# VH-VL binders against o82653r152to333: the designs that were tried, part 30

Target 1, 182 residues: o82653r152to333
Amino acid sequence: KSLNVGIIGPPNAGKSSLTNFMVGTKVAAASRKTNTTTHEVLGVLTKGDTQVCFFDTPGLMLKKSGYGYKDIKARVQNAWTSVDLFDVLIVMFDVHRHLMSPDSRVVRLIKYMGEEENPKQKRVLCMNKVDLVEKKKDLLKVAEEFQDLPAYERYFMISGLKGSGVKDLSQYLMDQAVKKPW
Below, E stands for the ipSAE of ESMFold2; O stands for the ipSAE of OpenDDE; V2 stands for 0.75 times the mean of E and O plus 0.25 times the DockQ between their complexes.

## First folded at step 18 (VH-VL; framework fv_pasotuxizumab)

Design u6 (at its last look DockQ between E and O 0.57; V2 from the best seeds 0.00; counts 0 for: pae E 3.7 > 2)
Fold by ESMFold2, look of step 18:
Structure u6 (fold): chain C 182 residues (1-182), chain A 123 residues (1-123), chain B 107 residues (1-107)
Amino acid sequence: as target 1 above (182 residues)
Amino acid sequence: QVQLVESGGGLVKPGESLRLSCAASGFTFSSYEMYWVRQAPGKGLEWVAIIYYSGRTIYYSDIIKGRFTISRDNAKNSLYLQMNSLKAEDTAVYYCARGTEYFTLSDYYFDYWGQGTLVTVSS
Amino acid sequence: DIQMTQSPSSLSASVGDRVTITCKASQGISNDVAWYQQKPGQAPKSLIYAASSLQSDVPSRFSGSASGTDFTLTISSVQSEDFATYYCLQHNSYPWTFGGGTKLEIK
């Protein structure tokens, strides 16, 4: 059984740190080319007869400078055509950074992915770097900010660096791989 | 031909309510974020509100202090601004403006504006 | 809220002059700045997005730059059609905020 998991989010959201805590096997050093773009494989989690493949989506959060609007639009559209192929999509952001100085592009990404249910793709929202948040009630404020987004099946509060909450996410992904239609 | 046409402005007294409309044509309205921006006579631009393409996500400027409500009807290609408890400070030309198409996540905003509708609040 | 301090509030220039208009953000906003031109009786027009990217229908004499929290719109050689009011916008964080405007007038 297999599950393809996309991880999207801004640079330095902690995507590699998260996969390091979940993956107990060697990280593949190959890019996987789709029809229109390539994806970096972040890691493969294997337990028994079940395999969960994690992919980064770097083309989705392009740098805002250095490209014309038409060039940015084409590159972003190309990246989006491959995102729908993942079985599960993890939308990840740095909750500490968000509490200090929210970025409207990150907020737009979270809201965009959470507004409309997708019957062919499950989505979860991961609030990463919770270990850096001094007042834990502030995490509840952020959860409330994003509460009316029906496309997210679950919310996870995690530390990819320290591993807090990562077991629950790993178990969720394994459960999805078992339930997946073939 | 993208076209945005505001309507519903006029003269009202302090404390009254007014509803602005923006009729959109020439593009797929339901695919775009939409905005209200205002400009007091002889003054600068002030951002008022955004509504996302589905109508579910909304943000407001602090200057309206919860008195205004943005909404949209995608079947009618229309954007609305319900303005309650109006004050003299709300006197302005109100523009509707088109934002980002939801697929691009670009930072290219306000590429098309309406001509504006004047709201005057005076006793 | 992020404040955008735009300066000068007005300036006079002759055709051919180099003009510089600045906006200073009250905190870090990356390159999430746009510039708009507004002529009397008209709606604003987009000039620059992403701090430095020129819109394709905008003359090349316009340019934008960023240094830390300082953002600059430059007109390398002012033309008669450039006399207007200019606004910066930050769109990094809600609420979005405009600068106070700069009126560029004929000397």
Scores: ipSAE 0.302, ipTM 0.689, lowest interface PAE 3.7, mean pLDDT 82
Fold by OpenDDE, look of step 18:
Structure u6 (fold): chain C 182 residues (1-182), chain A 123 residues (1-123), chain B 107 residues (1-107)
Amino acid sequence: as target 1 above (182 residues)
Amino acid sequence: QVQLVESGGGLVKPGESLRLSCAASGFTFSSYEMYWVRQAPGKGLEWVAIIYYSGRTIYYSDIIKGRFTISRDNAKNSLYLQMNSLKAEDTAVYYCARGTEYFTLSDYYFDYWGQGTLVTVSS
Amino acid sequence: DIQMTQSPSSLSASVGDRVTITCKASQGISNDVAWYQQKPGQAPKSLIYAASSLQSDVPSRFSGSASGTDFTLTISSVQSEDFATYYCLQHNSYPWTFGGGTKLEIK
């Protein structure tokens, strides 16, 4: 069984930390070419006969400076086309940052993805860096904020660094894998 | 052409309520974030609230949180601001402004503004 | 909250002068800065977005730049219609915050 997972999030979301924790072995920088973009492989998780491949999505958090509105629109649209190629899409953000000073772009991304349902793709929200949050009640507030996103199948509160909640996420991904060649 | 027209402003006493409206035209209203920004007389601009496309996600400034409610009716191309428990310091011109488009993560904000409507809170 | 310290609060210039207005963010905000122009009795008008991108209907004499947490609006050659109040905005993190404004007056 295999699964292709795309991870979307800002640089501080902790994508690498999560993949490093989940992946027992660092996979050498492998690139996967799509019709429009090249995606970097973040890691490969193998358990038994199941393989989960994690890919970065660099095109979604675009630098906007220097581009006109039309150009930005085109670039973003192109990036979304590549996102549709993944079986599972993880939207990841720093929950601690969100509690202190919400990044407007992250919020927009989360909500956009939540309203644009793709029947061929499962979407998961990962609230990362829970280890930095002192009050558990604050996490509940964030959960409440995003619980009503219909396009997200599940949300996870995790610490990619410390491993909290990662087991559940890993199991979920394994369960989504389908019989196909590696 | 894009147009935003605010209405509902006026003179009220402290503690009273007022509802502002913004009528949008010339664009697909449901595809844009909408904002309220206010400006006290002789003062600078102050962000008040944001409402996202579907109206499910909202953020407020701390000053008005709990007293004001932003909402939208996409079918009517309208944005609203329900203001309760008004204070003297709420006296300002309130502007409706258009935000970024639905599918973009662009930094393209407040490209169009209404003319504003004046709210005066005085005893 | 992120503070945007705008300077100067006011300045005088003559037509043809080069003018620079600065906003300093209290923390890193990437290029999530916009600039607005407001004339008396009018609503604000968007000039710059994404720190350095010019709106389509804005004259080329206007420009924006960023260096770290320092953001600048420059008018290369002030024209008579440019006398107004200018504001910077950070929209990196909620709550969004404006600078205090800069009034550009005729010398």
Scores: ipSAE 0.256, ipTM 0.778, lowest interface PAE 2.4, mean pLDDT 88
ESMFold2 (binder alone), look of step 18: mean pLDDT 89; pTM 0.916

Design u7 (at its last look DockQ between E and O 0.13; V2 from the best seeds 0.00; counts 0 for: pae O 9.9 > 2, placed apart)
Fold by ESMFold2, look of step 18:
Structure u7 (fold): chain C 182 residues (1-182), chain A 122 residues (1-122), chain B 107 residues (1-107)
Amino acid sequence: as target 1 above (182 residues)
Amino acid sequence: QVQLVESGGGLVKPGESLRLSCAASGFTFSDYEMYWVRQAPGKGLEWVAIIYSSGRTIYYSDIIKGRFTISRDNAKNSLYLQMNSLKAEDTAVYYCARGTEWFGMDYYFDYWGQGTLVTVSS
Amino acid sequence: DIQMTQSPSSLSASVGDRVTITCKASQGISNDVAWYQQKPGQAPKSLIYAASSLQSDVPSRFSGSASGTDFTLTISSVQSEDFATYYCLQHNSYPWTFGGGTKLEIK
């Protein structure tokens, strides 16, 4: 049994830290092909004969200087095409950064991925780096900011470095892998 | 050739309603965020509202909340601003403007219409 | 709300002068600033996006820069057609806000 999980978000969202905390090992040399690209595996979580494979989704949230390609629009369009092939999509952002200096590009990503449900894909919103937030009531304000987004099945408040909330996310993903049709 | 053409402006009395339209051509309208900006006579530019490409996500300036409604019809390549409970302070030229593509890497704010004048006076 | 404090409110320059117009943001906004030119009786025209990227068909004498929360529009050698009012816009956080404008008078 397997579950393919895409993780999208800005480069400083904490994607690799979360993946490393959940799996406890470095990225394995494993790949999964899509119709257009081979996706790089960030990590694999294994419990019994069940695997949760985490994939990076390059090109969706890049600063202007983040790609070396001259046709950045084509790379963004290709990345958007590929996200529908994951069983679960984790939309991740740095909630501490959002409270201090929100970024319209991050807000756009969260809103566009959350606007319309995809019947073939579950989506979750992960508010990472909660360990850096002094006033925890501010986390509730951010949750309310994004609460009217029907595509997100679950919201997680986590710390990829400290492990806060990570067990809930891991359990959710394992539950999805067990329920997944063959 | 990107073109945005506003219509529906005119003279109205305080408390009345008016609906502005913006007809878009020369680009794939449904790929773009769209917004309204207004400019009172002799004053600066004031952002009014934005609507995302699907029409589901909308933000307003605080001054017009509850009175104006932005909407779009992607099949007709049209953007709208329904203005209710109009006040003298709403007197302005209203511009339709094109934002960024929903899949864009950077924000682009590249094309504006010519504007339509709304005058709210007794 | 993020305040964009634009200065000066007006200035006069001769053809050939170097002109600098400044907007100060009340908080960090990354490079989420656009600059617009508006000539009398006309709609605004986009000059610069992403604080420093020049729109197509905008003369190379225009440039933009950012340092912290200070954003500048520079005209390296003013021409007679540059008579206009200039506005900055922040689009980092809703609601979006314009600066108050700078009227450039050509002598």
Scores: ipSAE 0.266, ipTM 0.685, lowest interface PAE 4.2, mean pLDDT 81
Fold by OpenDDE, look of step 18:
Structure u7 (fold): chain C 182 residues (1-182), chain A 122 residues (1-122), chain B 107 residues (1-107)
Amino acid sequence: as target 1 above (182 residues)
Amino acid sequence: QVQLVESGGGLVKPGESLRLSCAASGFTFSDYEMYWVRQAPGKGLEWVAIIYSSGRTIYYSDIIKGRFTISRDNAKNSLYLQMNSLKAEDTAVYYCARGTEWFGMDYYFDYWGQGTLVTVSS
Amino acid sequence: DIQMTQSPSSLSASVGDRVTITCKASQGISNDVAWYQQKPGQAPKSLIYAASSLQSDVPSRFSGSASGTDFTLTISSVQSEDFATYYCLQHNSYPWTFGGGTKLEIK
């Protein structure tokens, strides 16, 4: 079984930390050329007969500065072509930062992605760096904010660095894998 | 333009039930959490309940817990408040209010209905 | 529960005056505070969110600030249309709670 996972998030979201924690085998910078875009492989998770490949999604993060609405839309459209290639899309952000100073880029990204579900793709939200949050009630507040987002199948509270919640995420991804030749 | 219109208010006796409705228009109703806020005559504002966009997450004020039920029908762009076992102290103008856009970073009521008066009296 | 102690309960001012309304939270609530204006017979209107962010279409004479558990709404120069009742709201934790309100009256 195999699964292709795209991870989207700002630089501080901790994408690399999560993949480092999850990945048993670091596949050196093998650029897998998909039909239209070259994606960097962040890592490969193998458990038994199941392989999960993690890909970076450069260019999906929207910046307000320097781009008008039309430009943003165009960028989203271009990026979307690559996003459709993944079986699962993980939107990741720093929950600690969110509590202190929310990153508007994440909000914009989600907004532009829209509410329509792709029947061939599942979206999940990963709220990362929970280890930096001291008060559990704050995490609950964030969970309440995001748990009912449309077009997202599940949300995960995780620490890519410490491994908290990563087991559940890993299991979820493994469960999404389908029989494909490696 | 965003519009919220409450209805269903009226005069009832203690112990009776009443169902309030809020009709929403001018926006994608399913994208927003919705709220009920009430105001007793000559008194301040009081938060009553919240329901998130999917309807899965709900919170109530302690005063109304067990007696009132907030619900929504996204297909009908409608918010509801079923009020059972009404008490005299429940007498108030009830407002429906829209929260921030989903994935909003802050919670606040940006639009309000005109309110509907509920009077509970013997 | 978090209490929001709003002061003063009433205030008289003249057009052109600077007015300050304060809400004090019973505990730390970050900047999870909103301010509302209500005129007689009308629904409340949103003024400030996130303690200091001005709602769209609200005049710039309105401002919000936060210091610890103290939150303030300021009208730099009161206009005739500003005479109303103002409420603060905390939405840091459930149950959400309003301040008791401040009625701004013409002097």
Scores: ipSAE 0.007, ipTM 0.567, lowest interface PAE 9.9, mean pLDDT 87
ESMFold2 (binder alone), look of step 18: mean pLDDT 90; pTM 0.917

Design u8 (at its last look DockQ between E and O 0.08; V2 from the best seeds 0.00; counts 0 for: pae O 9.6 > 2, placed apart)
Fold by OpenDDE, look of step 18:
Structure u8 (fold): chain C 182 residues (1-182), chain A 122 residues (1-122), chain B 107 residues (1-107)
Amino acid sequence: as target 1 above (182 residues)
Amino acid sequence: QVQLVESGGGLVKPGESLRLSCAASGFTFSSYEMYWVRQAPGKGLEWVAIIYSSGRTIYYSDIIKGRFTISRDNAKNSLYLQMNSLKAEDTAVYYCARDTEWFTMDYYFDYWGQGTLVTVSS
Amino acid sequence: DIQMTQSPSSLSASVGDRVTITCKASQGISNDVAWYQQKPGQAPKSLIYAASSLQSDVPSRFSGSASGTDFTLTISSVQSEDFATYYCLQHNSYPWTFGGGTKLEIK
C-alpha cells in the first residue's frame, strides 16, 4: 500500500520537524515528478507493506493579494494544480504562534483552499508545536476554533518535535493508504 | 441564490413541544455553521443556538438550554430546532441564519430566513 | 456573559442627516461585532461585519468603526429607506449577544 501526502503551511509550521519524527527512512535529494510539477520528498514512512511518502509544497503560500475572497465561487478555486496530486493534504500551522500572534498566511491559506472537498483527496489540519503551549485551556480553545473546519476530515494536535499526537496522525495516514506500486 | 425557509411554527400551549425546520438551498449547506435567532413580538433579537458544520459542536443560550435542541441533517440540507417544555416567554419569530465564519474567518450572518412564528399561550 | 449596551434606543432624524449608533461591550471582544438592519415585518439584514467591513450591496453611506469596547454604526446621510431598527451583535464568545436595538424614525 502507498500514500502520497502533501504538507502545506507557513515556514514556521514545523513541517520538517514532523517529517523527521515520522520518517523511518530519509531520502536525500529525492524528487518525484508529477504530470505538472516536481516535488521534493521530505521523507518516507514505512510500516510493513505500507509506505507513506511526504512531499513539500514550496510556494503554496498565498500572497496578500490572494486574501479576502468574498465571493463563494472564488473560494472554491484552487490555483495550485499540484495540490490535487496528493492523496492526503496536511495543512499545518504553529498553534503556539496562533495563540500569541495569529499568522495571516494561515488564514489566507484556509480561505484559498475553500470549502469544497476533493473526492480524491482527504484534507487534514495539523496544529503543531503543542509542546510550547503551557495551558491546556488554550489548546482547547484552538481545538474548538478549528475542529469543524469545512472540507477537513480530521484535525490533529501534535508536536512534531516531541512526538505528541504523532502516533495518531501516523495511524490515520497508514489507514488511508491504498494498494498501488511503490 | 441562497435561500433559507423556516417552517413548523404555530400555536401551542405551555409545556408542549414543537419542532422547527429550516430548509436551505443555493449553497453547500454542510460547509456552514447554522444559527437560530428569535425575536419576541415588539422586542429585540436574541441568539438561541449554533450548530457547527459537522454537527459536533453546539452552543445554546442559557435561557433555552436543556429545553431546546439544535440539530442538522446535511444530507437533507436542513436545520432543526426541537423545542420542549415551551413557555410563554418563548413566543417569538424564529429565524435561521447562515454563518460565513469559515469562508471569511469572521463571524457574520449574510443570509436569514423570513422566520416562523411560535406562539405559546394557554 | 458579554453585554452589549446599545444607544440610543430611539433616534429621530431627517433625510440627509448624519446618524451615529453606539454599542459598548462589557469587556474586550476584539472586532467581533456585526450590525444589522431590520424593517417591520422583515428579517434582519446584515450591514457590517468584523466591526468595520461593509456587507455586499450595502450603500457606502453606512460605515462601522471600533475603539476599544466602543463600536459605532454611522449613516453619513440618512435616506428614506434607512428608517428601521438597527442591532449590534457580539460574537466574540458564547453566548452571542445583541444590543437592545435602535429605532431610527423620521423626524
Scores: ipSAE 0.007, ipTM 0.584, lowest interface PAE 9.6, mean pLDDT 85
Fold by ESMFold2, look of step 18:
Structure u8 (fold): chain C 182 residues (1-182), chain A 122 residues (1-122), chain B 107 residues (1-107)
Amino acid sequence: as target 1 above (182 residues)
Amino acid sequence: QVQLVESGGGLVKPGESLRLSCAASGFTFSSYEMYWVRQAPGKGLEWVAIIYSSGRTIYYSDIIKGRFTISRDNAKNSLYLQMNSLKAEDTAVYYCARDTEWFTMDYYFDYWGQGTLVTVSS
Amino acid sequence: DIQMTQSPSSLSASVGDRVTITCKASQGISNDVAWYQQKPGQAPKSLIYAASSLQSDVPSRFSGSASGTDFTLTISSVQSEDFATYYCLQHNSYPWTFGGGTKLEIK
């Protein structure tokens, strides 16, 4: 059984830290090309004959030194065409940053991915860096802010650095891999 | 071809309410985030609010302190600003504006209305 | 909230002069700055987005740059139609904020 999971979010959302806690082994440097976009494999979680493969989606919010903005815009447009290829999409953001001052591009991402259902793809919203949040009641307010987004099947509150909540997410993903097709 | 037309401005007394409208045409209104921006006479631009394309997500500036409500009716291609508890400081030209396409993940106002003047005086 | 400190508040120039206008953000905002031009009695016009990308139909004498939290708008050789008020906007974080404006006047 297998599951391909895309992780989408800003560069500093903690995507690598999250995958480190979910998997014991990261695949050696390899690219997996789609029709238009090459995606970095962040890691593979294996239990028995079931595996979950995690992919980074770097072109959606990437700004690179030395590139003109038109070139970055074209790469972002091309990366959107490949998002539909994943079985599960994790939309991940820094909840501590959101509580301090919401990032406009992150809000746009969360809303657009959460407003339009995709019958062939499950989507979850991952509130990362909860370890940095002083008042835990504030996490509930952020969850309420995004609660009316029908495309998100599940919400997770995690710390990819500290591991809080990560086992629940990995178990959810393993359950999805076992239960495919759904 | 793209047109944004504000209306509903006028003279009101402090403490009263006023509703601004922005009629949109020449584009698929339901696909765009919309904004209100204001400018007091002789002063600079102030961002007021954004409403996302579905109408579900809204952010306000701190300057209106919960007194204004942005809304939209996608069936009527219309954007609204309900202004309550008006103060002299709210005297300004109010512009509606359209954002760029969502997939760029950048924001800039690519079309503006002509503005409508709201005057709040004793 | 993020403050955008725009300077100078006004400046005078002759046709042909090189002009620079600066906005300083109170914190890191990546390239999430736009620049607008406004002439009296008109709505603002977009000039620059993403700190340095030139909007369509904007003359190439306009350019934008960023260094840390300092953002500049440059007019390499001012023309008669460039006398106007210029604003920066940060759109990195809600609430969005404009700079205070810079009025470019004929000398």
Scores: ipSAE 0.462, ipTM 0.743, lowest interface PAE 2.5, mean pLDDT 82
ESMFold2 (binder alone), look of step 18: mean pLDDT 90; pTM 0.912

## First folded at step 20 (VH-VL; framework fv_pasotuxizumab)

Design v1 (at its last look DockQ between E and O 0.53; V2 from the best seeds 0.00; counts 0 for: pae O 8.5 > 2)
Fold by OpenDDE, look of step 20:
Structure v1 (fold): chain C 182 residues (1-182), chain A 122 residues (1-122), chain B 107 residues (1-107)
Amino acid sequence: as target 1 above (182 residues)
Amino acid sequence: QVQLVESGGGLVKPGESLRLSCAASGFTFSSYEMYWVRQAPGKGLEWVAIIYSSGRTIYYSDIIKGRFTISRDNAKNSLYLQMNSLKAEDTAVYYCARDTEWFTMDYYFDYWGQGTLVTVSS
Amino acid sequence: DIQMTQSPSSLSASVGDRVTITCKASQGISNDVAWYQQKPGQAPKSLIYAASSLQSDVPSRFSGSASGTDFTLTISSVQSEDFATYYCLQHDSYPWTFGGGTKLEIK
């Protein structure tokens, strides 16, 4: 069984930390070329006869100033095209940062990705870096903020760094894998 | 050519309701987030509300929250602002504006209507 | 909420002068700052986005910059059509907030 997982989120979302924690085999920067976009493999999780491949989705978040409008548009368009290629899409963000200083762009991303379901793709929301949040009640507030987004099948509160909640996420992903060639 | 035309403004008394409309043309309306911004006479600009392209995501300013409702009809290329329980402080020119394309992940007003005046007075 | 303190509130200048308008954010924010020009009886017009990027139809005499929490709009050489009110906008976080505005008047 296999599953292709895309992870989208801002640079501070902790994507690498999560994949490092989950991945048994660090695949060195192997770029898989799809027909239109080069995707960086973040890692591969193998358990038994099931393989989960994690891919980065660079370009969805705008860098700070320096790009012209046309360049930004092209970059983002390419990035979004790649998002549709994944079986599961993890939308990830730093929940601690969200509590301290929410970024409208991040909120927009979360909301947009949660508005409409893709029949060919399952989406989950991962609130990362829960280890940095002192009050559990604050986490609940954030969960409540995003609870009514229909496109997200599940919500995960995790610490990619510390491993909290990652087991549940891993199990979920394994359960989504289907029989197909590796 | 992009065009936004506001309508529905007028004189109302405190406590009354008014519905503003914004007719959009010249672009794919359903692909853009739409905003309301208001400006009291002789004062600065104030963000009012935003509605995402699907209409499911909405944010309001604290001042109008609970009293105003932003909505849209993509089939009609129209944006609306239902204003209830109007106060004198709500007196302003109300502008509809569009954001850049949704996928840019940026938030700036790149096109504005000419505005419609709402006057709340006893 | 993030406050944008805009200064000066008003400024007098002559054609050809260099003019600088500043907005200071109450906290650290991204470059999600835009500048608008508004003439009497007209809707605001976008000048700058992303703190330093010019809109396509904006003359090159306009420029934006950012340093820390300070955002600056500069007109290198004021022209007659530039006399207007200018506003900064932060859209880093909700609620979006405008600066108080700067009225550029002819000396």
Scores: ipSAE 0.014, ipTM 0.576, lowest interface PAE 8.5, mean pLDDT 86
Fold by ESMFold2, look of step 20:
Structure v1 (fold): chain C 182 residues (1-182), chain A 122 residues (1-122), chain B 107 residues (1-107)
Amino acid sequence: as target 1 above (182 residues)
Amino acid sequence: QVQLVESGGGLVKPGESLRLSCAASGFTFSSYEMYWVRQAPGKGLEWVAIIYSSGRTIYYSDIIKGRFTISRDNAKNSLYLQMNSLKAEDTAVYYCARDTEWFTMDYYFDYWGQGTLVTVSS
Amino acid sequence: DIQMTQSPSSLSASVGDRVTITCKASQGISNDVAWYQQKPGQAPKSLIYAASSLQSDVPSRFSGSASGTDFTLTISSVQSEDFATYYCLQHDSYPWTFGGGTKLEIK
């Protein structure tokens, strides 16, 4: 049994810290060529006969400069095609940064990924760096800000650095691998 | 043709309220983030607010300090700005603006209305 | 909040002159700067996005660049239609902020 998980978010979202925390239990670094793109494996979580493979999304471009307006939708849709290859997509952001000064690109990414359901792909929103947030009720405000985004099946409040919430995320992913197809 | 037409401006007294409207046509309104930008006579541009396509995600400039409310009605292709507790410094031309479509992940205001003048004077 | 300090507030130029307008961000914003041109009585028009990319229909005499927190708009040879007010906008973080504007006047 296997599950391919894409992790998308800005460079400072904590993708490496999350992967390193999970890596302490099982690691394999490899490149795999997909049918349309090459994705770098960030790590592999293994339990019994079940594997969850985490991929970076290096081919995803958040910026679409240089194209005429009429062509923008088609070019953006082509760039997002590689995202559909994953069974589960983790949309990750720095919640501490969001509370201080929301990053416009990150907000648009969260909205874009969460607006329309995708029957071929499960999506989750990960609010990372909760260890930096002093007032925990502020995390609820951020969750409420994004609550009407139907494509997100689940929300996780995690610290990739300190491990808070990471077991819940890894258990969720392992459960998805076992229950697939769904 | 993409069109944005603002309305609802006029002369009001300090402390009063006013509601601005922006009628959109020529595009799928529900797919776009929308903005209000203002410009006091003889002065520079000031960003006021954004509302995301679903109407649920909203950010405001600090200059309005909770006195303004942006909203949208996607069924009517309309954007609104409810302006409460108006002050003299709110006197400006108010522009409705459209971002590039949200899926592009780049920002350049590709269409602007011609603006509606709000004058706040005793 | 990110402040965009635009300079100069005004300048005079003759047709054919090279003109440079600068915005300085109060903190790091990669290429998240746009430039707008506005003539009296009109809505602004987009010139440059992503700090250096020309919008369609913008003449090649316009260019933009970035170095650290300094962003520049350059007009290599001013034409009569270029006399207008120019604004930078940062769209890195909410709230978004415009620079104070630069009025380019005929000398």
Scores: ipSAE 0.481, ipTM 0.766, lowest interface PAE 2.5, mean pLDDT 81
ESMFold2 (binder alone), look of step 20: mean pLDDT 89; pTM 0.913

